# Designs tried in a protein design chat: VH-VL binders against Chromophore lyase CpcT/CpeT (cpcT). Part 26

Target 1, 201 residues: Chromophore lyase CpcT/CpeT (cpcT), of Paulinella chromatophora (Freshwater filose amoeba) (b1x536)
Amino acid sequence: MSASLSQLVHQLSARFNNQQQAFDNPPLYAHIVVNCRPLVHLLPGSLLIEQSYAMDPLKPYRIRVLRAQTRDEKLIIFSYSLSDEQKYWGSVYEPERMLKIEEKDLQAIEGCNYIVRKKNSNFIGEVEPGCRCLVDRKGVTTYIVSKFELTNKGEMRTLDRGHNPVTHEQLWGSLGGVFEFNRTTDFSKEIPYDWIEEWKK
Key: E = the ipSAE of ESMFold2; O = the ipSAE of OpenDDE; V2 = 0.75 times the mean of E and O plus 0.25 times the DockQ between their complexes.

## First folded at step 12 (VH-VL; framework fv_dargistotug)

Design p4 (from k6 with heavy chain E99G; at its last look DockQ between E and O 0.70; V2 from the best seeds 0.00; counts 0 for: pae E 2.5 > 2)
Fold by OpenDDE, look of step 12:
Structure p4 (fold): chain C 201 residues (1-201), chain A 119 residues (1-119), chain B 106 residues (1-106)
Amino acid sequence: as target 1 above (201 residues)
Amino acid sequence: QVQLVQSGSELKKPGASVKVSCKASGYTFTSYDMNWVRQAPGQGLEWMGWINPRTGDTTYAQGFTGRFVFSLDTSVSTAYLQISSLKAEDTAVYYCARGWSGYEDFDYWGQGTLVTVSS
Amino acid sequence: DIQLTQSPSFLSASVGDRVTITCRASQGIDYYLAWYQQKPGKAPKLLIYYASTLQSGVPSRFSGSGSGTEFTLTISSLQPEDFATYYCQQYNNWPTFGGGTKVEIK
């Protein structure tokens, strides 16, 4: 399990881009950049994740701290929001700014953790069951349905949708289908050796 | 909206072959796996396997190897099921159903194609 | 293969009744369980996936619960359009379906 955890964090630690998909079908897919970069000064498995439109990479429409860990022999990616998150927008491009994030700034988001499993050398994960991952967007509350696949070839596929908590109707998300990202930058070299050693225990 | 439209009912003799089509629309065809599910008259559902439209890779469930062949025509977003050397026990409704690799909960189904094998 | 056993196979109920269907797996499947509704001459319709997540467009009277080896589908107040056959399906391994539960009008 420790080997899988290490592998998961390595594969997550990257910049992803769906440029080809967006260019091939602009009406259905926005051009998105996803940055997942290790927060080397925090507990092992900590990653800052920013999702942005390619045209405005310094203004993410989603910013979270993810922490991959093993719990009860399962791979879990815990999701955290950041206090006063706006001051960290675009910090994935400025490692010195990421260093300012402290453990006290992380707020666990109930129901928004990912349960991850390994399948055919790929990682697949989805938000916990129960329709509990609530997010407010411009005054509208939805629960998130989210799935991902990380391939050993560096590809990432995601399916994110927001649903009405009462009617369960989809309000936003991947209407055209799965977002398909390619790995464009590798941040795995930034993973501290101390994390690796910790995972071997 | 997502739609899976299958070809019409088939009546075949034993030993013949049949090819059922499933045309997808309303989504990116190559982003999802296409599953096939069989349902004999008055019986339950039986998963047959899937094909990956992106890679062409196929997986066949036990009992559905040999005579059953999945294929694609991605240019028209269509999946095919071919059954050769038909037997009476192949009489069933065959469904195509969309799934995602690793998440084989089938959110959209074709209307089904009845294949009747009779002498 | 993972076997799914549904109970009961047949259920008679009236409009307004609370209906519960059980699905038991031969081994642990975590939360990777889906529920479908099928009416005569129609394709199955996805109701619940991931054990308890309601598919978009499905009425809130439907709910799923459970994990591991035991799962339940609940219809809080049965409606006329709910008389049908229900199937559970696991996808922790290669997909397999339960035998089905036919909900009939009493």
Scores: ipSAE 0.610, ipTM 0.885, lowest interface PAE 1.1, mean pLDDT 94
Fold by ESMFold2, look of step 12:
Structure p4 (fold): chain C 201 residues (1-201), chain A 119 residues (1-119), chain B 106 residues (1-106)
Amino acid sequence: as target 1 above (201 residues)
Amino acid sequence: QVQLVQSGSELKKPGASVKVSCKASGYTFTSYDMNWVRQAPGQGLEWMGWINPRTGDTTYAQGFTGRFVFSLDTSVSTAYLQISSLKAEDTAVYYCARGWSGYEDFDYWGQGTLVTVSS
Amino acid sequence: DIQLTQSPSFLSASVGDRVTITCRASQGIDYYLAWYQQKPGKAPKLLIYYASTLQSGVPSRFSGSGSGTEFTLTISSLQPEDFATYYCQQYNNWPTFGGGTKVEIK
């Protein structure tokens, strides 16, 4: 299972871009850049993720810290928010700024962890069950149903939908809308070797 | 509105072939895998396998290799199930069903196609 | 292949009753279990996935619970339209279905 955790972190450690999809489908898909980069000074498996519109890459609409781990024979990605998000916007492009993020700045986000399965050579992640990952969208609180797939060729597909917590009706996210990203920059060489050694033990 | 519309019922003799179609609409055809599920008269549900519209990759469940072939035509958002050398025990309703990626739950189903094999 | 055993195979109930259907897996499947409703001559309809998540458009009287090897579908107050056959399905690996539970009018 240490080999699968190492592979997961390697495949996550990248910049992803859906330019082909956005260009081919302009009214349906925004052009998004996702940067996911190792936080080498934090606990093993820690990654800074910034999601932005391609037109404004230094002003992400979402910034989080992820921590990929093995728990009870399962791959889990733990999700954390930052106590002062705007201070760190764009840090994913500047390793010295990333080093200023400390464990005390991380706040666990209840109900928003991903349970990850390896299917053949691909990874499939889903937000943990229980309908407890709450996201406010346009003033309305919804729970998120979220999935991702990472292929061994560096592709990433994501599906996100928001539902009413009381009625369970889908309030946002299309029924057939899947974002399709390609790997455009590789950050996997930045993964500390001592993380890999620790996972083998 | 997601829809999977299957071709009409078929009456065939043993040894013949049949090709069932499943036309998808209301979503991006290549975003989801297509599964086939069999239900013999009065029986439960049996997963037959899947085809990935993005890559053409297929997986066939045990017992469905050889005579059962999945294919697709992405230009018309249609998946196909072909059964060759039909046998009486192939008499069943055949469903197409959408799954997000590989081995998943099936959120939308076609209406089913009854294939009857009778001499 | 992961075998799913549904219990009971047949259930007689009245409108307004609380009904419970159990699905047992031959090995651990974590939360990767779905429930379907099928009426005669119709395709199955997804009710619940990921063990406990209600599919959009499904009435809230349906609920699912469980993990690992034991799972339960509950209908809190049976309605006339709920008389049907119910199937569980696992998707931890190659999908398999339970044998079904037919819910009939008492």
Scores: ipSAE 0.606, ipTM 0.862, lowest interface PAE 2.5, mean pLDDT 90
ESMFold2 (binder alone), look of step 12: mean pLDDT 93; pTM 0.944

Design p5 (from m7 with heavy chain W101Y; at its last fold request DockQ between E and O 0.88; V2 from the best seeds 0.82)
Fold by OpenDDE, fold request of step 14:
Structure p5 (fold): chain C 201 residues (1-201), chain A 120 residues (1-120), chain B 106 residues (1-106)
Amino acid sequence: as target 1 above (201 residues)
Amino acid sequence: QVQLVQSGSELKKPGASVKVSCKASGYTFTSYDMNWVRQAPGQGLEWMGWINPRTGDTTYAQGFTGRFVFSLDTSVSTAYLQISSLKAEDTAVYYCARGFYSGYEEFDYWGQGTLVTVSS
Amino acid sequence: DIQLTQSPSFLSASVGDRVTITCRASQGIDYYLAWYQQKPGKAPKLLIYYASTLQSGVPSRFSGSGSGTEFTLTISSLQPEDFATYYCQQYNNWPTFGGGTKVEIK
C-alpha cells in the first residue's frame, strides 16, 4: 500500500484543467482549474488544493488541504479546511506563500475524507459514507456526494453533488455531471524525498 | 432527465446474430461508462461487462467473452451489444446501465431492457 | 468472484410492515454495496448505494446499513408499490448480484 500511496500523491500533484470540456459544451461546464500542490514542509502526503474558475484563478471557490495516508489498510485522503483561508488564495501559484501554512492552520472536516481504491492502475475515490460531509450553500445545508477517478495517464474525472440531509434529494450539481480534467502541469517533482522514504517503510 | 432507451425485442434462430442498441440522453455520453447486464427468464441479474465511451476500451465478464461484443457510436450517444452464434441459453432480457467507475460502481440509470429470444 | 447471498429469498408481508432484507458477501466489500428494486417487466431501479446512501428520488422509508460482509435493506413501512424483487450488488470487485428477494403480499 505504501507504493500505492506514493503513486496516488504523485498523480494528484498537478494542475488540472477542463478546458476542452468547457469549450465543447459551455452551457453545461464551467472552465475550471484545479491545483493540487505538495505542501513540502508539512506531514507526508499533504497537498494544497485550490479549485478556481479559469477566468479568476487567484480566487478559488474552494481551498482545502488534503492529506493522503494509509489508515487501517486503506488509502484515505483526509480533508482539512484552513483557518483564515483567504490569505492563502492563489498560493498554489506562489510556492513561497504555501510555506506559510502551518499544521495548526489545518482543521479536520468531519465526514469529508475520501476513501480511495486502486483499480486497474487507476484511483477511485469517494467521500466516506454516512452523508456527513456537510456544506452550506446559499443558506441551505447539504451533504456532499463526491467522486473522482484519477487515471495513470493524468486524467481526472470528478462528480460533486449536494443532497438534502433529511430527504437525500439532490439539490445542486453540474448539469452535465462529470467534470473531465486533463493534467497540464506536473508538481510531483516537488514531493520531498523524505516523504518517499517514509512511504517505503 | 437521464434516459437510456434500448431497441425492441428480438426473435432469432440459433446460430444467428443480434445487435441491441442503447441510446443515451440527458447527460454527456462519453463521461460515463456503459455496462451491460443480462437477466434470463425468471432468473437474477448478471453483469456482462462494460465499455468506456471515451476510449472504447471494453471489459467482459467471465462467460461473456467471444460471442459478445460491445461497441459504440458516440456521434449518436449509442452503445451496442452484439451477440453472435446465438444459443437458446442466450434468451434473456439485456439491459444497458450507466456507471462511473469502470465497472466498480453502482448503476444509477438503466435502459428498459431488450428481450432477445432464441428459438428454433 | 464475490458471491452475495440474500435472505430470505421470499418474504410475505403486509402494507405497513417493517421489512428487512439481508445480503451477505463471501468476502469483505467495505461499503461498496447497492440495492435495487425490480418490478415485473421493468428494469432494476437503484435504491441505495455505498451501503447506506439513498438514491435521489427514492422514498425515505428505504434505508441501507452494514459494512464488510453483512448488509441490510430496510423498508420502514411497506407500501403497496413496494411489492417487488430486491437485489443487492457489490462493486468492490467486478460487479456481482445477489439472488434476489421477492417481497410478496401476505
Scores: ipSAE 0.882, ipTM 0.948, lowest interface PAE 0.7, mean pLDDT 95
Fold by ESMFold2, look of step 13:
Structure p5 (fold): chain C 201 residues (1-201), chain A 120 residues (1-120), chain B 106 residues (1-106)
Amino acid sequence: as target 1 above (201 residues)
Amino acid sequence: QVQLVQSGSELKKPGASVKVSCKASGYTFTSYDMNWVRQAPGQGLEWMGWINPRTGDTTYAQGFTGRFVFSLDTSVSTAYLQISSLKAEDTAVYYCARGFYSGYEEFDYWGQGTLVTVSS
Amino acid sequence: DIQLTQSPSFLSASVGDRVTITCRASQGIDYYLAWYQQKPGKAPKLLIYYASTLQSGVPSRFSGSGSGTEFTLTISSLQPEDFATYYCQQYNNWPTFGGGTKVEIK
C-alpha cells in the first residue's frame, strides 16, 4: 500500500485550475485555483490546501490541512481546520509562511475525511459515510457530498453538493456539473524523502 | 432535472443489428460516464460496461466484449448501444445509467429502458 | 467478480410492518453498496448509496446499514406503494447486482 500512498501524495502535490472550463463555459463555471503543497515539517502526508477564485488568489474561500495516510489497508485523507485561518491565507505561495504552521494549530474536522480508492491509474475519493461533514452556508446547515477523481495525467474532477441533514434535499451545488481541473504547477519534488522511507515500513 | 430518454422498442430477427440511443439533458454530458445495464424478461440486472465521454474510452463486462459496442455523439448529448448479430438471448430491456467514476459508482439516474425483442 | 447474495428472494408483509432485506458480498466492499427499487415496467430508482446515505426525494422510512460484507435495507413502516423488487449493487469494483427481493403487500 506504500506505493499507492506515495503516488497519491505526489499527485495531490500540485497547483490545479479549471481555466479551460471557465473560459469555454461562461458564466457557468467560476475560475478556481486549487493549491495543494507539502507541509514538510509536519507528520508524513501533510498538505496545505488553499482554494480560491483566480481573481483573488490571496483570499482563499477555503484553507485546510490534509493528511494522507493508510488506515486498515485503506487510503484516507484526514481533514483539519487551522486555528486562526486568515493568518495563513496565501501561505501556499510562500514556503517560509507554510513552515510556521504547527501541529497544535490543527483541529480534526469530524466526519469530513475522504476515503480513497486507487482504480486503474486513478485515485477516486469520497467524503466518509454518515452524512456527518457539516458546513453552514448562507445561514443553513448542510452535510457535504463530495467526490473527486485524480488521474495520473494531472487531471482532477470534483463534485460537491450540500444536503439538508434531515430531509436529504440538495440545497446547493450543481445537480449535474463537475469542476474539471488541470495540473499547472508541480510541487511533488518538495515531498521529503523521510516520508517515503517512513511509508516503506 | 437530469433526464435520460431512450429510443423506442425494437423488434428484430436473429442476425440483425440494433442501435439503441440514450439522450441526456439537465447536466453537462461530458462530466459523467454512461453505463449500460441489461435486464432479460423476468430477470435481474446485469452491468454491461461503460463509456467515458471525455476520452471515448470503453470498458465491457465479461460476456459483452464481442457483439456490443458503445459510442457517443457529444454534439447532441447522446450515447448509443449497438448490438450486432442478434440472438434470441439478447431479448431484454437495455438501460442507460449515469455514473461519476468510470465504472466504480452508484447509478443516480437511469433511462426508461428500451425493449429489444429478437425472434424469428 | 464480487458476488452479492440477497435474502430473502421473496417476501410478503402487511402495511405498517418493518421489512428487512439483506445483501451479503463474497468479499469486503467497505461502504460501496447501493440499493434500488424497481416497480414493474419501470427503470430502477436509486434509494440508498454509500451503504447508508438516503438519496434525495426518497421517503425517510427507507434506511440502509452495514459495511464490509453484510448490508441491510430497512423499510420501517411498509406502505402499499412499496410493492416492488429491490436490488443491491456493489461498486467497490466493476458493478454487480444482487438477485433481487420481491416485496408483496398483503
Scores: ipSAE 0.757, ipTM 0.894, lowest interface PAE 1.5, mean pLDDT 91
ESMFold2, look of step 12: ipSAE 0.735; ipTM 0.887
ESMFold2 (binder alone), look of step 12: mean pLDDT 92; pTM 0.943
OpenDDE, look of step 12: ipSAE 0.784; ipTM 0.925
ESMFold2 (binder alone), look of step 13: mean pLDDT 92; pTM 0.943
OpenDDE, look of step 13: ipSAE 0.817; ipTM 0.933
ESMFold2, fold request of step 14: ipSAE 0.705, 0.696, 0.689; ipTM 0.883, 0.881, 0.879
ESMFold2 (binder alone), fold request of step 14: mean pLDDT 92, 92, 92; pTM 0.939, 0.941, 0.941
OpenDDE, fold request of step 14: ipSAE 0.852, 0.870; ipTM 0.940, 0.945

Design p6 (from m7 with heavy chain F100W W101F; at its last look DockQ between E and O 0.69; V2 from the best seeds 0.71)
Fold by ESMFold2, look of step 12:
Structure p6 (fold): chain C 201 residues (1-201), chain A 120 residues (1-120), chain B 106 residues (1-106)
Amino acid sequence: as target 1 above (201 residues)
Amino acid sequence: QVQLVQSGSELKKPGASVKVSCKASGYTFTSYDMNWVRQAPGQGLEWMGWINPRTGDTTYAQGFTGRFVFSLDTSVSTAYLQISSLKAEDTAVYYCARGWFSGYEEFDYWGQGTLVTVSS
Amino acid sequence: DIQLTQSPSFLSASVGDRVTITCRASQGIDYYLAWYQQKPGKAPKLLIYYASTLQSGVPSRFSGSGSGTEFTLTISSLQPEDFATYYCQQYNNWPTFGGGTKVEIK
């Protein structure tokens, strides 16, 4: 799985933008930028991800650390929150601030990892089963159903929905709900060579 | 409200052609893939393949690579299944079903089905 | 193709009974298994996906479990409206369906 893990991290290491979708559908889709960039000083596969509205790129509505790994011969993206998230807003644009993130600042978010399948040249991922990835939104606790697809053509498609943990009723996320991003900046050259070597072991 | 509405039943003679339509509403048509599933009388479900409305790419399951053609008209959010050179064994209900991962998926919404009967 | 074997192919049960239907895959499919209900003359309806996640709008008496090669659908207290044929479907690769389980209510 080392070749697939390396490919996954390469394809994740980018800035993505849904400008075409937002421009073509302004009442329906917000204009979102997703930055996913290697945290080269942390364990192999570590990426800082910031999701923001395009008009407020330095004020992300979500900031996380991801760690792509092989576990029991499966591709898994582990999800971590950061202590004091606001301190790091916009760090994805400032590598010197990214370097200040330490392992002790990461807090695992149980139930929110992604199980990833490689199908031909694409990666498709889904939040792990169990309905355990809990988020609070609009005053209620929901579990997230989240899916993504990455292609080697620079496309990223995401679907996120929140559901009632008892009734499974969808409480947020549009019926279509699919965001369609294009790769606008490539960060894959920042992936350390020693990560590639470690994955070969 | 997601809805897939298929064209009405068809009675055809062997050797004819039929074109089944599946009109989608309540979602962005190009955001999901469209699958076709066959159910012969008294039988189970059989996946026939899919079409990607973003690219027009198609995949046909084995056994469906010759006389079966998937197509789209994105301007009216409609998918089509055309069956040429109809045979008696093509008698079945044909369903369209919405998916996401190009055949690596569950099908969350289905059309009501179109009965195609082939009899001389 | 990945073959799915459902058991039993047919069952008869009373209102209130606990019903269990099994689906076995010819090779490992992790959690990529869905369950559908089909009533006569109607399209299949998605009940459960990802082995155990209940689809929105499906009554909570339905549940799914399993991983790898063995999966179950359970109806905890059978209701008159649950008369139907139930199908499993895998989506680890190109989809295939089980042969179905017809449930009749006594």
Scores: ipSAE 0.687, ipTM 0.873, lowest interface PAE 1.9, mean pLDDT 90
Fold by OpenDDE, look of step 12:
Structure p6 (fold): chain C 201 residues (1-201), chain A 120 residues (1-120), chain B 106 residues (1-106)
Amino acid sequence: as target 1 above (201 residues)
Amino acid sequence: QVQLVQSGSELKKPGASVKVSCKASGYTFTSYDMNWVRQAPGQGLEWMGWINPRTGDTTYAQGFTGRFVFSLDTSVSTAYLQISSLKAEDTAVYYCARGWFSGYEEFDYWGQGTLVTVSS
Amino acid sequence: DIQLTQSPSFLSASVGDRVTITCRASQGIDYYLAWYQQKPGKAPKLLIYYASTLQSGVPSRFSGSGSGTEFTLTISSLQPEDFATYYCQQYNNWPTFGGGTKVEIK
């Protein structure tokens, strides 16, 4: 499990881009950049994740801190929001700004953790069940249905949808389906040795 | 909208072969796995395996190796199931079904099914 | 393979009734359980996945619950169009289906 955790964090630690997908089918897929970069000064497994449109990379439409851990013999990615998150927008491009994030700035997002399983050498993560991951988008509250896959080739696939908390009707989501990202930058070398040692315990 | 349209019913004799097609539309064909599910008359559902349209990789469930072959024509977003050396017990409705995501997942869209009848 | 046992195999009910179908797995499958509805001569239709997530377009009278080895599909108020056969399916491992539950008119 420790080995899997380490591997998960290594594979998550990257910049991903769906440029090819967006190019091939612009009407169905926006050009998205996902940055997931280790927060080396925080507890092991901590990653800053920013999702942005490629044309505006410094203004993420989603910013979170993820923390991959093992709990009850399961791989879990805990999701945190950031207090005053706007001041950290684009910080994945400025590591010195990431260092300003403190543990006290992290707010656990109830119901928004990912349960991760390993299948066929790939990691598959899904927002935990129960329809509890609530987000407000454009004044409308929805619960998130989200899934990702990290392949052993470094690719990432994602599928995100928002559903009405009462009727469960899907209100938003990709029209084309799965977003397909390629790994463009490796941040895994930034993972502190101390983390790896901790995971070996 | 997502649609899976399968080829029509087949009547075959034992020992013959059949090839069922499943044409996908309304989504990126290579972004989802295609599963095959068998249902004998009056019986339940049985997963046969899957094919990855991106890589062409196939996985066959136990009991569906050898005579069963999954294939693709990605240029027309079509998956195929070929059954050779047909037996009477192969009589069933065969469904193609899209996986919700890569790997072992639920099947969110299904073809209408193809009845294959094997009779002397 | 993981075996799924549905109960009951047959269920007679009336319109407006609350219907509950159980699916038991031979081993733990966490939340990786789906429910399907199948009508005669038709393909199965996905209702619930991930144990409790309602598929888009499915009426809210359908709900799923459970984890591990015990799962339930509930129809809060049975409608005329709900008479059908229901299947559970796990995808924690190679997909397997339950034997089905036929919901008939009382």
Scores: ipSAE 0.743, ipTM 0.917, lowest interface PAE 0.9, mean pLDDT 94
ESMFold2 (binder alone), look of step 12: mean pLDDT 92; pTM 0.941

Design p7 (from m7 with heavy chain N52D; at its last look DockQ between E and O 0.80; V2 from the best seeds 0.00; counts 0 for: pae E 2.5 > 2)
Fold by ESMFold2, look of step 12:
Structure p7 (fold): chain C 201 residues (1-201), chain A 120 residues (1-120), chain B 106 residues (1-106)
Amino acid sequence: as target 1 above (201 residues)
Amino acid sequence: QVQLVQSGSELKKPGASVKVSCKASGYTFTSYDMNWVRQAPGQGLEWMGWIDPRTGDTTYAQGFTGRFVFSLDTSVSTAYLQISSLKAEDTAVYYCARGFWSGYEEFDYWGQGTLVTVSS
Amino acid sequence: DIQLTQSPSFLSASVGDRVTITCRASQGIDYYLAWYQQKPGKAPKLLIYYASTLQSGVPSRFSGSGSGTEFTLTISSLQPEDFATYYCQQYNNWPTFGGGTKVEIK
């Protein structure tokens, strides 16, 4: 399992872009950039993730800290929010600013962890069950259903939807279906050697 | 609006072949796997396998190798199931069903089913 | 492969009854279980996936629970349109289906 955890973190540590999909399919797909980059000074497996529209990369619509771990022989990505998150917008482009993020700034987000399986040489993740990962969209509270696939060839595919917590009706997300990203920048060389060493224990 | 529309019922003699079509609409055909599920009269559901519309790669469940062939034509968003050397035991309703990518999935949309009857 | 055993195979119930159907897996499948409803002459309809997540458009009287090897579909107050056959399906590995549970009018 330590080899799978290391591979997962390596494959997550990248910038992803769906430019081809967005340009080929307007208005079905927004043009999105996903940056996911190691927070080398924090606990092993910690990654800063920023999700933005490509036209506004320094104002992400989502910023989180992820922590990939093995737990009970399962791959789990734990999700954390940041205290004063707007202070850190765009930090994924500036390693010095990333170093200012401390463990005390992280707040676990209940119900928003991903359970990850390795299948067919790919990683497949899904937000934990329970419909408890809540996000507000301009006064409307929804729970998030989120799935992703990472391939060993640098592809990432995502499906994200928001649902009414009472009726379970889909209120937003995936107008044209699955978002399809390509890896455009590799951050995996930034993964500290001592994380790899720790995972071997 | 996701829809899977299958070809009509078929009546065949033993030893013949049949090709069932499943035309998809309302989503990007290459973003989801296509699965085939069999249901013999009065029986439960049996997964037959899937085809990846991105690569054309197929996976067949145990017992569905040899005579069962999945194929697709992405230009018309259509998946096909071909059964050769038909036997009476192949009498069943055959469903296409959409699943997630990577082949380990629930099936969120189903075709209406195609009854294939094999009798002499 | 992973075998799924449903209990009961047949159930007679009245409108308004609480109905519980179980699905037992031959090995652990974590939360990777779906439930389907099938009416005669119709394709199966997805009700619940990921053990407990209700599919959009499915009435809230349906609920799912369980993890590992034991799973339950519950209909809190049976309605006339709920008389059908129910199937569980695992997707932790190559998909397999349970044998079905037919729910009929008492």
Scores: ipSAE 0.592, ipTM 0.849, lowest interface PAE 2.5, mean pLDDT 90
Fold by OpenDDE, look of step 12:
Structure p7 (fold): chain C 201 residues (1-201), chain A 120 residues (1-120), chain B 106 residues (1-106)
Amino acid sequence: as target 1 above (201 residues)
Amino acid sequence: QVQLVQSGSELKKPGASVKVSCKASGYTFTSYDMNWVRQAPGQGLEWMGWIDPRTGDTTYAQGFTGRFVFSLDTSVSTAYLQISSLKAEDTAVYYCARGFWSGYEEFDYWGQGTLVTVSS
Amino acid sequence: DIQLTQSPSFLSASVGDRVTITCRASQGIDYYLAWYQQKPGKAPKLLIYYASTLQSGVPSRFSGSGSGTEFTLTISSLQPEDFATYYCQQYNNWPTFGGGTKVEIK
């Protein structure tokens, strides 16, 4: 499990881009950049994740802190929001700004953790069940149904949808469905040795 | 909208072969796995295996090795199931069903099914 | 393989009834359980996945619950179009299906 955790964090630690997908089918897929970069000064497994449109990389439409851990013999990615998150927008491009994030700035997002399993050498993650990951999008509250795959080749696939908390009707989601990202930058070398040692315990 | 359209019913004699097609539309064919599920008359559902359209890799469930072959034609977003050396017990409705990643997921869209009848 | 046992195999009910179907797994499958509805001569239709997530387009009268080895599908108020056979399916390992539950008109 420790080995899997380490591997998960290594594979998550990257910049991902769906440029090819967006190029091939612009009407269905926006060009998205996902940055997931280790927060080396925080607890092991901590990553800053920013999702942005490629034309505006410094203004993420989503910013979170993820923390991959093992709990009850399960791989879980805990999701946190950031207090006053706007001041950290684009900080994945400025590591010195990431250092300003403190543990006290992290707010656990109830119901929004990812349960991760390893299948056929790939990691599959899904928002935990129960339809509890609530988000307010354009004044409408929805719960997130989210799934991702990290392949052993460094690719990432995602599927995100928003559903009405009462009727469970899907209210938002990509028209094309699955987003397919390629790994463009490796941040895994930034993972502190101390983290790796901790995971070996 | 997502659709899986399968080829028509087949009537075969024992020892013959059949090839069922499953044409996908309404989504990126290579972004999802394709599964095959068998249902004998009046019986339940039985997972046969899956094929990864990204790589062409196939996985066959126990009992579906040898005579069963999954294949693809990605240029026309079509998956195929070929059964050789048909037996009477192969009589069933065969479904293609879309899955997600790494093989073992729920199946959110299904073909209408193809009845294969093996009779002397 | 993981075996799924559905109960009951047959269920007679009336329109408006609350219907509950159980699916038991031979081993823990966490939340990786789906429910399907199948009508005669038709392909199965996904209703619930991840134990409790309602598939898009499925009426809210359908709900799923459970984890580990015990799961339930509930129809809060049975409608005429709900008479069908229901299957559970696990995908924690190589996919397997339950034996089905036929919901018939009383």
Scores: ipSAE 0.737, ipTM 0.915, lowest interface PAE 1.0, mean pLDDT 94
ESMFold2 (binder alone), look of step 12: mean pLDDT 92; pTM 0.941

